# Designs tried in a protein design chat: VHH binders against q6mzz7r34to333. Part 33

Target 1, 300 residues: q6mzz7r34to333
Amino acid sequence: TFKDETFPAADSSIGQKLLQEKRLSNVIWKRPQDLPGGPPHFILDDISRFDIQQGGAADCWFLAALGSLTQNPQYRQKILMVQSFSHQYAGIFRFRFWQCGQWVEVVIDDRLPVQGDKCLFVRPRHQNQEFWPCLLEKAYAKLLGSYSDLHYGFLEDALVDLTGGVITNIHLHSSPVDLVKAVKTATKAGSLITCATPSGPTDTAQAMENGLVSLHAYTVTGAEQIQYRRGWEEIISLWNPWGWGEAEWRGRWSDGSQEWEETCDPRKSQLHKKREDGEFWMSCQDFQQKFIAMFICSEI
Short names: E, the ipSAE of ESMFold2; O, the ipSAE of OpenDDE; V2, 0.75 times the mean of E and O plus 0.25 times the DockQ between their complexes.

## First folded at step 10 (VHH; framework vhh_h_nbbcii10_fgla)

Design x5 (at its last look DockQ between E and O 0.79; V2 from the best seeds 0.70)
Fold by ESMFold2, look of step 10:
Structure x5 (fold): chain B 300 residues (1-300), chain A 126 residues (1-126)
Amino acid sequence: as target 1 above (300 residues)
Amino acid sequence: QVQLVESGGGLVQPGGSLRLSCAASGFTTSTFRSYTLGWFRQAPGQGLEAVAAITNSGSRTYYADSVKGRFTISRDNSKNTLYLQMNSLRAEDTAVYYCAAHPGYGTYYTEMYDYWGQGTLVTVSS
């Protein structure tokens, strides 16, 4: 099986920043076949943002863009290609990124850094042995130099590196914006959409009592006008790349909230999924107050 | 409220070097290290241009194509100070240089920066 000499299964590929900051010890590198949970898959069933669970790197800037990419078949096909752990498998995987005006291929072996029986960085969710997110994160780490180079990147860079597109940026506190129109227009165009919360009291992301995470990037997954109390309310859906079982908004229009019980909109069963998958709705008013930035990345 | 004060501007010959500093103060519920920081410039008759940006941890930097290889952005979180080392200066680098801070995750677009210094003039001429 392939062993990558240029991005080896060694501490140098993790980088000193994360080794020291996270006080990592007992790091071993394993191929997915050697992890618990049964036979590995590159893609199981269909590609979904819900396959992604952020790990030890502070790379929500990349993972939020990736979450949005899963909804665009042309970009995800460009990036992920057709690969498997069975046909022509040799422990080698390839990915494409946009760099300096062209698509470049990044080749990795499939040895992933592990602590205990879990991937140290992006991990497959439990009972889903789907490894494309882990391998793609490793490829991006190789492109940037190490896993430590994923630690706190630029929101714009991930969107461009995945698409080659052009960014429209919106400061949510200083720009008037019709959020429902903007999100629906961008979604119909196949654009990637991400957003970010402002800083909290520290230089790290922290879950807040309202269920949002400070200093954090989210995927924008939809926006709607919904009938409520003989009128209309605008709502927006977001996905937290921390993944399943992680923090979700707890205010108006959150999962299981009174607003969902009271709405008579015929689409509520389609829109409201009562799952802890990291995706949630909130009012556009709350979104504009609690978030600072939104980015739309479109093909030119 | 966060306050930013630039220093180090002045007159310099083409090919010369200059180092700009930006001192930050006025933190209440946040710290210097929680901000993304950037240098922006405005030449006479032109709009603002992003010159360089640095993430809160310092792990990533952005540079405009026009300054790559010549300018270096850095931050010292212990001194609440942002720097721009400018080498191999050219006449077209003449501008007022502003430091700015974004209270969030990394970005280098001007519209995302909430806190701005008053600017320091850099003039590159013989």
Scores: ipSAE 0.606, ipTM 0.834, lowest interface PAE 1.6, mean pLDDT 88
Fold by OpenDDE, look of step 10:
Structure x5 (fold): chain B 300 residues (1-300), chain A 126 residues (1-126)
Amino acid sequence: as target 1 above (300 residues)
Amino acid sequence: QVQLVESGGGLVQPGGSLRLSCAASGFTTSTFRSYTLGWFRQAPGQGLEAVAAITNSGSRTYYADSVKGRFTISRDNSKNTLYLQMNSLRAEDTAVYYCAAHPGYGTYYTEMYDYWGQGTLVTVSS
């Protein structure tokens, strides 16, 4: 099987900073086949943002962009290509990123750093059987230099690295914006949309009482005007790369909120999903207050 | 009250070097460490442009194409200080340089920065 000597299964690939912060030593690297959970798959049941679960790296800036990317078949195909653990498997995987005005290929082996039987970083979903997110993260780590280099980054860079597109930045506290229109327009155009919460009391991402995470990036997955009581309200849908229910908004229009019970909007069943998957609705008003920035990446 | 104060500007000959510092006050250590920091500059008659930016932990940096390979941005979170090492200075680098802070995830767009210093003038001239 292929071994990548340019990004070896060694501490250097993790990076000293992350090793120190996480107090990691003698990290073990394993092939997906060596992990429990059954036979590994590159892609299982299509590509979805819900395949992504953030691990030990503070790379939500990348994962949020990746989550948004999954909604664009053209980009995801370009980046992931067709690969498999079965057909002509050699422990080698290839990914593409946009760099310096061109698409570049990044080749990796499929050895992943683990602690015990769990990946240190992005964790495969579907009972530890789907690995495209883990492998893509590794490829991006290699591109940047190490997993440590994934530890906090620029949201713009992730979006451009995945698309080669143009960024529109929206500072949510500086100027009024028609969010519903902006999001719908961007979505229709196949643009990627991410957003970020402001810093909290710590220098790391921290879960807050309202269910949001400070110093964290999210994917914007949609926006709608919804009927509520005798009027209309604007809501926005977000996805947390953490990918689990305890990391969801707990305020108005959250999964368990009374607003969904009270609304008579005929689209209620379509829009309201009670899942513990990191995706949630919130009012555009709350969004503008709780988030600091939104980024739209459009194709050139 | 948050305050950013730049220093280190001055007159330098082409090809020379200069090191700018930005001292931040009104931050706790943890708060400062959570901020993205950047250097911006405004040349006479020109708009404000991003020069360099650095994430909260310093793990990632951004540089404008015009300064890549010549400028280095760094930060010392223990001192609440941002630095810009400028080497191989050119006449076109003449500008007022501003330190700025963004209270969130990394970005290098000027509109996202909420706190700004008063600026320090850098003049590159023979």
Scores: ipSAE 0.724, ipTM 0.873, lowest interface PAE 0.8, mean pLDDT 94
ESMFold2 (binder alone), look of step 10: mean pLDDT 81; pTM 0.840

Design x6 (at its last look DockQ between E and O 0.78; V2 from the best seeds 0.78)
Fold by OpenDDE, look of step 10:
Structure x6 (fold): chain B 300 residues (1-300), chain A 126 residues (1-126)
Amino acid sequence: as target 1 above (300 residues)
Amino acid sequence: QVQLVESGGGLVQPGGSLRLSCAASGFTTSTFRSYTLGWFRQAPGQGLEAVAAITNSGGRTYYADSVKGRFTISRDNSKNTLYLQMNSLRAEDTAVYYCAAHPGYGTYYTDMYDYWGQGTLVTVSS
C-alpha cells in the first residue's frame, strides 16, 4: 500500500502546535480498514454536510466551507473525484484545491492519526465507515503543511481554496443587508456561504447558553420569509460543523421552539427538521446580532 | 475601552529594516488571544490595503503579495502586542501603517476589523 513520505505518519504531520496544545505524544496512525466498524467507504449514500464531524483541530473555517461545498455538485466532484476502498485500492487518495490561480492535486495515503480507535481530527460518520471528510481534511492539512496549520485559519481562504471563486464579505454589525435576498441569490447561483460568531470570553470556541458556539464558523444553508402569526418573519438556516449531538441554537425558530408550533406556513413540514444534526433555523434578527461575519463565495 | 497604539515608524533608506509594534490595551489576555490581528497600510493617494494578518494564537498568517518574503507578522499574546518586521524596504512601502483587531475567526478584509490604531508613518526614501 502507498505511503506518503512527504506527509508521513509522524508527529511532523501533526505539527508542534497541536501536539503541545492537545498534549499528544506517540500518535498512532491507522488506515480506515484497521479502525473498528464496518468496511470503509470513501462515500456512503452520497455526499452530505452531515457526513462531517469536526475533531480536534480548530478548522471549522474549513469545515464550514466544506459543508457549503456539499451543496454544489460541480465543485464537490472536482475536489473529491471518484475514489474507492474497493476497486484498485492502494491506500492512495487524490484531491484538488485551488491554489495560485489553478487547480492543484494533492495526493495522500489513507493513514489517519488516532487516539485509541478514534480519529484525532475529523470523525468518520456512519459508524466509522465513511471517510471522504477525514481524507479530504488530511489532504488540506498536507496542502497547508500540517494538521496544526488547520488550526485557526482564515474564512475566505477555505472558500477560495475549494472553489477558486470571488468573495463577498459582509460585516453583520456594520452594514444593513437583506439576508434573505442575499442568501437566496447566492444559493441559486451555487455560491458557498459561511458565517462566524464573534469571540467569546475565552481564546477557544465555547458553547454558549443559547446553543451557539463562540469563535466558530457555520455554514449558511438557506434563508426564507416565513409566515408567523399575522405577519411575516425572516429566518436563516445554519449548520454547525460539530455535527450530530452537538450544540444548536436554542432561541426563536430553533428546532424545539414554539414558533414552529405557532406558524401556519404551508412550508412548515419542509423547513422544520427536528434533528440533532447541527442544522437549525434562527431569525435573521438574531443572526445579525449573534454573528459577526458572513462570506459568500461566487463562481467566476 | 479597547485601544491599539502603533509605534516604530520612521524614516528609513531603501533596503533598510524597520519593526513596528502595536500595543493593545483594554483586552484580557484570553480576549486578545482570540482576536485576529492585522497590519494595514495606506499610501498617499491610495486606499487602505491589507499588509499582513495573523489569526488567533498565531495559527496562520496572511501576507500581501507585495510584502511576501520581506515582512513578518507576529504576536506576543502575553504582552498583548502585535509586531511587523519589515525587511528590504522599498519606496512603495511608504505609507501610514495601521494595526487592527477583528473579534472573530480569521479574515484579512479591512472592513471586518472593528478596532484600529491611529497609525504610524513609515517613509522609505533615500
Scores: ipSAE 0.896, ipTM 0.944, lowest interface PAE 0.5, mean pLDDT 95
Fold by ESMFold2, look of step 10:
Structure x6 (fold): chain B 300 residues (1-300), chain A 126 residues (1-126)
Amino acid sequence: as target 1 above (300 residues)
Amino acid sequence: QVQLVESGGGLVQPGGSLRLSCAASGFTTSTFRSYTLGWFRQAPGQGLEAVAAITNSGGRTYYADSVKGRFTISRDNSKNTLYLQMNSLRAEDTAVYYCAAHPGYGTYYTDMYDYWGQGTLVTVSS
């Protein structure tokens, strides 16, 4: 099977920043078929943002963009191609990223850094069965130089690197914006949409009392006008690339909130799904207060 | 309130070097190292142009194509200071240079920066 000499299964591919900051030890590299959990798949069923779970790198800037990308078949097809662990498998995987006006192919072997049978970075869905997110993250790490180079990046770069599109940037505290119209228009056009919270009291991403994470990027997954108390309210849905965790918004329109119990909107059951998957609704008013930036990346 | 003060501007001949500094102060609810920082410039009669930016952690940098290989952005979190080393200066680098800060995750778009210095003039002339 293939062994990549240019991005080897070694500490140099992780990089000193993460090795030292995270005090990594006992790091070994394994191919997916050598992990517990049964036969690996590149894609099992279909891809979704819920296949992604952020690991040890602070790469929410990339994973939030990727979460949005899973909703657009033409971008995902361009990047992921058609690959598997069975047909013509040789331990080699290929991905495409947009670089300097052209799509560039990045080739990797499928040796992933692990500790105690768990991936150190993005973790596979279904107990080591679905590996496209882990392998894509490795390919992006190779493109940038190392996994350490994923550790804090620029929000715009991931959006452009995945699509070749153009960015519309919105400062949520200083720009007038019709959020429902903007999100619906961008979603219909197949654009990627991400947003970010401002800095918190520390220099790292930190779960706050209200359930949001400071210094963190989210995927914007939808926006709607919903019936409430003899009128209408605007709500926006977000996905946290930390994945199926407990860091979800706890304010208005959160899971189990009074607003969901009181609304008579006929779309209630479609819009409100109680899951611990990192996706949640909040009012657009709260969104504009609690977030500082939103980015829309659209094709030319 | 966060305050930024640039220094180190002046007159240099083409091919020369300057180092710009930006001292930051006034942090109450956050720390200097949680901010994304950037240098921006405005030549006479032109709009603001992003020159360079550096992420919260300092691990990644952005440079405009016009300055790649000649300018280096860096930060010293222990001194709350941002730097721009400017080498191989050209006449077209003549501008007022601004230090700016974004209170959040990395971005290099001008519209995302909330805190701005007053600027320091760099003149590159024979």
Scores: ipSAE 0.663, ipTM 0.859, lowest interface PAE 1.3, mean pLDDT 88
ESMFold2 (binder alone), look of step 10: mean pLDDT 82; pTM 0.844

Design x7 (at its last look DockQ between E and O 0.45; V2 from the best seeds 0.00; counts 0 for: pae E 3.2 > 2)
Fold by OpenDDE, look of step 10:
Structure x7 (fold): chain B 300 residues (1-300), chain A 126 residues (1-126)
Amino acid sequence: as target 1 above (300 residues)
Amino acid sequence: QVQLVESGGGLVQPGGSLRLSCAASGFTTSTFRSYTLGWFRQAPGQGLEAVAAITNHGGRTYYADSVKGRFTISRDNSKNTLYLQMNSLRAEDTAVYYCAAHPGYGTYYTEMYDYWGQGTLVTVSS
């Protein structure tokens, strides 16, 4: 099987910063087939943002962009290509990123750093069977230099690295924005959309009482005008790269909120999802208050 | 109250070096660490330009193409201080340099920075 000597299964690939922060030493690296669970798959069923679960790296800036990418078949195909653990498997995987005005290929082996039987960083979903997110994260780590280099970054860099597109920055506290229109237009155009919360009481991403995470990036997955009582309200849909239910909004229009019970909008069944998957709705008003910025990356 | 204070500006000859500092007050160490920090400059008659930025916790850095390879941005979280090492200075680097802090997740867009210093003048002239 292939071993990547340029990004070896060694502490150097993790990086000193992350090793120190996480108090890691002599990290163990394993192939997907050596991890517990069923047979490994590069892609299981289909590519979905719900395949992504953030691990030990503070790379939500990348994962949020990646989550948004999954909604664009052209980009996701460009980056992930067709790969497999079964046919012609050699422990080698290839990914593409946009760098310096061109697409560059990054080649990795499929050894992943683990603690016990769990990946240190992005964790495979579906009972440890789907590995495209883990491998892509590793490839991006290699591109940047190490996993440590994934630790806090620029949201716009991730968007451009995945698309080669142009960024529109929207500061949510500076100017009025028609969010519904902006999001719908961007979505229709196949653009990627991410957003970020401001820092909280701690120097790291922290779950707040309202269900949001401070100092964190989210994917914007949609926006709608919805009927509510005798009027209309604007709502926005977000996805947390943490990928689990306790990290969802708990306010108005959240999964369990009264607003969904009260609305008579005929699209209720389509829009309202009661899943613990990191995706949730919130009012555009709350969004503008709780988030600091939204980034739209458009194809050139 | 958050306050940023730049220092280190002055007159330097082309090819010379200068190190700017930005002292941040009103932050705990942990709060400071959570901020993205940046250097911006405004030349006479020009708009505000991003020079360099460093993400939260000193993760990644950004450099404008015009300064890449010559300038180095760094931060000392224990001192609540941002630095800009400027080498191989050129006449076109003449500007007022501003330190800025962003309370959100990493970005280098000027519009998103909420805290700004008063600026320090850098003049590169023979």
Scores: ipSAE 0.626, ipTM 0.839, lowest interface PAE 0.8, mean pLDDT 94
Fold by ESMFold2, look of step 10:
Structure x7 (fold): chain B 300 residues (1-300), chain A 126 residues (1-126)
Amino acid sequence: as target 1 above (300 residues)
Amino acid sequence: QVQLVESGGGLVQPGGSLRLSCAASGFTTSTFRSYTLGWFRQAPGQGLEAVAAITNHGGRTYYADSVKGRFTISRDNSKNTLYLQMNSLRAEDTAVYYCAAHPGYGTYYTEMYDYWGQGTLVTVSS
């Protein structure tokens, strides 16, 4: 089994910020095969943003970009390749990121930092069975220098590192934008789409009464015009990389809201899924009010 | 409230150099090191554009294509000071330069920045 001496299973790979400020103790590094649960898989069925659950690194900016990427097969194949815990397994995994005009391969071993047999950072789906998100996060941590450095990356760089594309910034408060058209056009082109909330009352990210998180990055997952009463309303769907329901919007068009009960749109059941998975709808009007920026990353 | 004060602007001839400083103060529960910092500029008749940014703790940098190779952003976390070393200055570098700070993860998008200085004028002219 491979052991990566350039990004070892040691405190240096976690980094001093996380070790000191989070008071981490008794951190152990284990391969997925040594974690409780069933046999590990790299990818189980297919990749999805719902395979991702943010852990102890404050890397929402990277995970939001990754959430958008899961819907684009060409970047998935380029970055994740074909890897497994069975065929030709040697404890080594590889990923590709765009760096300085080239796709660069990043190689890691599969030892993951754990505390109490739970992954310290991104956590696997299916009770320790699906590990591509954990391993990809580790590879990106290696690229940046440590898991602590995941706190300190540029959101725009994550989008470029995953695509090699060019970013368009949309300031949601400064000028009119046809959001439904912009999101649909970008989605058809295979672009990545993320957005950001402004700072809240503190200089740290925190959950707000309306269910949004301040100083936080989200994936934009769709936009639609929907029949509402005797007309149409524009709505946008977002995904929070925290991956749970307490971090979902609670206003208009939220899960279980009156707007969903009142709409007669034939796509209602397709669009409205009552799950605590971090994905939600909101009106485009509320989106423009509560968010500060949308980022679209498109191939040149 | 975080306060930012730029200094070091002035008149310089094309091809010359200038170093801008930004002194930061007013931190409460966080420190200067935890902020992403940036330099932004606005030329007459143009919008605000990002020049350079440096992440919290100084881990990564960004440079606009127009300044890459000529400008260097740096920070001294022990002195709560952000710097911009500007070399090989050109007439198109003439602008008011602002330093700015953002708590949390890095960005070089101007509208994400929460705290702004008053600006310092840089004029590149023969």
Scores: ipSAE 0.386, ipTM 0.726, lowest interface PAE 3.2, mean pLDDT 85
ESMFold2 (binder alone), look of step 10: mean pLDDT 82; pTM 0.848

Design x8 (at its last look DockQ between E and O 0.02; V2 from the best seeds 0.00; counts 0 for: pae O 7.0 > 2, placed apart)
Fold by ESMFold2, look of step 10:
Structure x8 (fold): chain B 300 residues (1-300), chain A 126 residues (1-126)
Amino acid sequence: as target 1 above (300 residues)
Amino acid sequence: QVQLVESGGGLVQPGGSLRLSCAASGFTTSTFRSYTLGWFRQAPGQGLEAVAAITLSGGRTYYADSVKGRFTISRDNSKNTLYLQMNSLRAEDTAVYYCAAHPGYGTYYTEMYDYWGQGTLVTVSS
């Protein structure tokens, strides 16, 4: 099977910053078929943002852009191509990124850094069987130089590297924006949409009491006007690339909130899918207060 | 509130070098380490131009095409200081240079920056 000599299964591909900051030891590299679980798949079901789960790198800026990309078939096909662990498999995978005005191919072997049998970075979903997100993260790490080079990148770079598109930057506190209109228009056009929370008290992302993560990037997945009591409210849906767990919004329109029980909107069951998958709704008012930035990446 | 003060500007001949510094203070709810930082410049009669930016970790940088290979942005988080090393200076680099800070993940677009210094003049004269 293929072994990539230009991005080897070694500490140099992880990079010193992450090795030191995370105090990594006992790191070895394994191919997906050598991990516990069933047979590996590149894509097990359809491609979904819910296949992504951030690991040990602070690369939410990249993974949030990926989350948005999964909703665009053209970009998915361009970047992921058609690959598998079966047909003509030789331990080699290819991905495409936009660089300096052109699409460039990045080739990797499928050795992933692990401790024991657990992936250090993006973790495979579906009981250790679906690997496209892990392999794509490795390819992007190779493109940038190492996994350490994923650590706190520029939000605009991820969006451009995945699309070749043009960024609209929105400072949520500085100018008015019609969020529902902007998000619906961008989504219909197949644009990628991400957003970010401001810095918290430390230089690392931290889960806050309200369930948001400070210093963190999210995917914007939708926006709606929803019937509520004697009027309507504007709500926005977000996806947290941390995936499942404690990092979901706990305020108005959150998965467990009374707003969902009280709404008579006929779309309630479509909009409110009560799952711990990192996706949640919040009011647009809360969004504008709690987030600092939104980015829309559109084709020229 | 966050305050930024530039220094190190002055008169220099073409081909020369300067090092700009930006001292940051006034952090109450966050630290210097948690900001993305940038240098911007404004030549006489022109608008603001992004020159360089650096992420929280200091591992990723952005440079405008006009300065790539000549300028180096860096940060010293222990001293709350941002730097711009300017080499091979040209007359077109003459401008007021501003440091700026964004409270969050990396960005290099002017409109995303919340805190700005008063500027330091760099004059490159033939």
Scores: ipSAE 0.517, ipTM 0.798, lowest interface PAE 2.3, mean pLDDT 87
Fold by OpenDDE, look of step 10:
Structure x8 (fold): chain B 300 residues (1-300), chain A 126 residues (1-126)
Amino acid sequence: as target 1 above (300 residues)
Amino acid sequence: QVQLVESGGGLVQPGGSLRLSCAASGFTTSTFRSYTLGWFRQAPGQGLEAVAAITLSGGRTYYADSVKGRFTISRDNSKNTLYLQMNSLRAEDTAVYYCAAHPGYGTYYTEMYDYWGQGTLVTVSS
């Protein structure tokens, strides 16, 4: 089975920053097949943003971009290619990223750092059976130098690394923006969309009482004008790379909010999902207040 | 059309120094920069061994334990050239040295390299 000596199963691949912060030493590395659960799959039941669950690295900036990428079949295919744990398996996986004006390949082995039987970083979903997010994160870590190099970064960099596209930075507090139009236009064009909350009291991402996380990146998954009472409201859909319900918005138009009960919009059943998967709606007004920037990455 | 051509090999005494070069042709400068480049060696009667690698734009370097502290890999993207500075040479460093290229962040896994040179012989002997 293949072992990548250029990104070894060693502390150097984790990096000193994370080793110190997490008080890790002599990290154990395991192949997916050695983890508990069923047989490992690269992709299980298609690729989805919901396959992603952020782990110990503060790489929301990358994962948010990745979440958005899953909505673009062309880009996701280019990056992930066709790979398997069953056919011609040799513990080797390949990914592509945009670097220096070209698509470049990154080769890794499938050894993942773990604590016990739990991955230290991005965690596989579906009872530890789907591993494309974990492996892609590892590949990106290798590209940047180590997992520590994933620990906080720029949303723009991730978006470009995944697409080779052009970034439009929308400052939500500086200029009025028709968010619904912008998001719909971008989505139609196959662009990737992410956004960021401002820093809180600390220089780390922290969960707030309203369900949002400070200093955190989200994926913008849609925007709509919805009927509400005798008028219309504009709402925006976001996805948190944390990927669980406790990390969702708790205000207006949240999953459990009264707005969904009150609306008579015929699209209610289509738009309103009561899942604890990190995805939620909120008003564009609240979005503009609670978030600092939105990034749109468009194909050249 | 892509070619890698090694040069700089020869006879050197133990403790001596030698600098190998690998000239890459058939690459644009941009393309060359996007490749991970590596040095491999094969001693008589032995298998192919990874010696050193340098990633895109020279951002990261890797060395075999046997050459750490003695060898230095570098690249000049403007010249499409890879270098291996070999200091404190030992008899066991005697081998044919090969240059190889992988389109991105590769590995010491030889099958992942797309292009190989013909090699240059380095002989360390008194």
Scores: ipSAE 0.016, ipTM 0.318, lowest interface PAE 7.0, mean pLDDT 91
ESMFold2 (binder alone), look of step 10: mean pLDDT 82; pTM 0.846

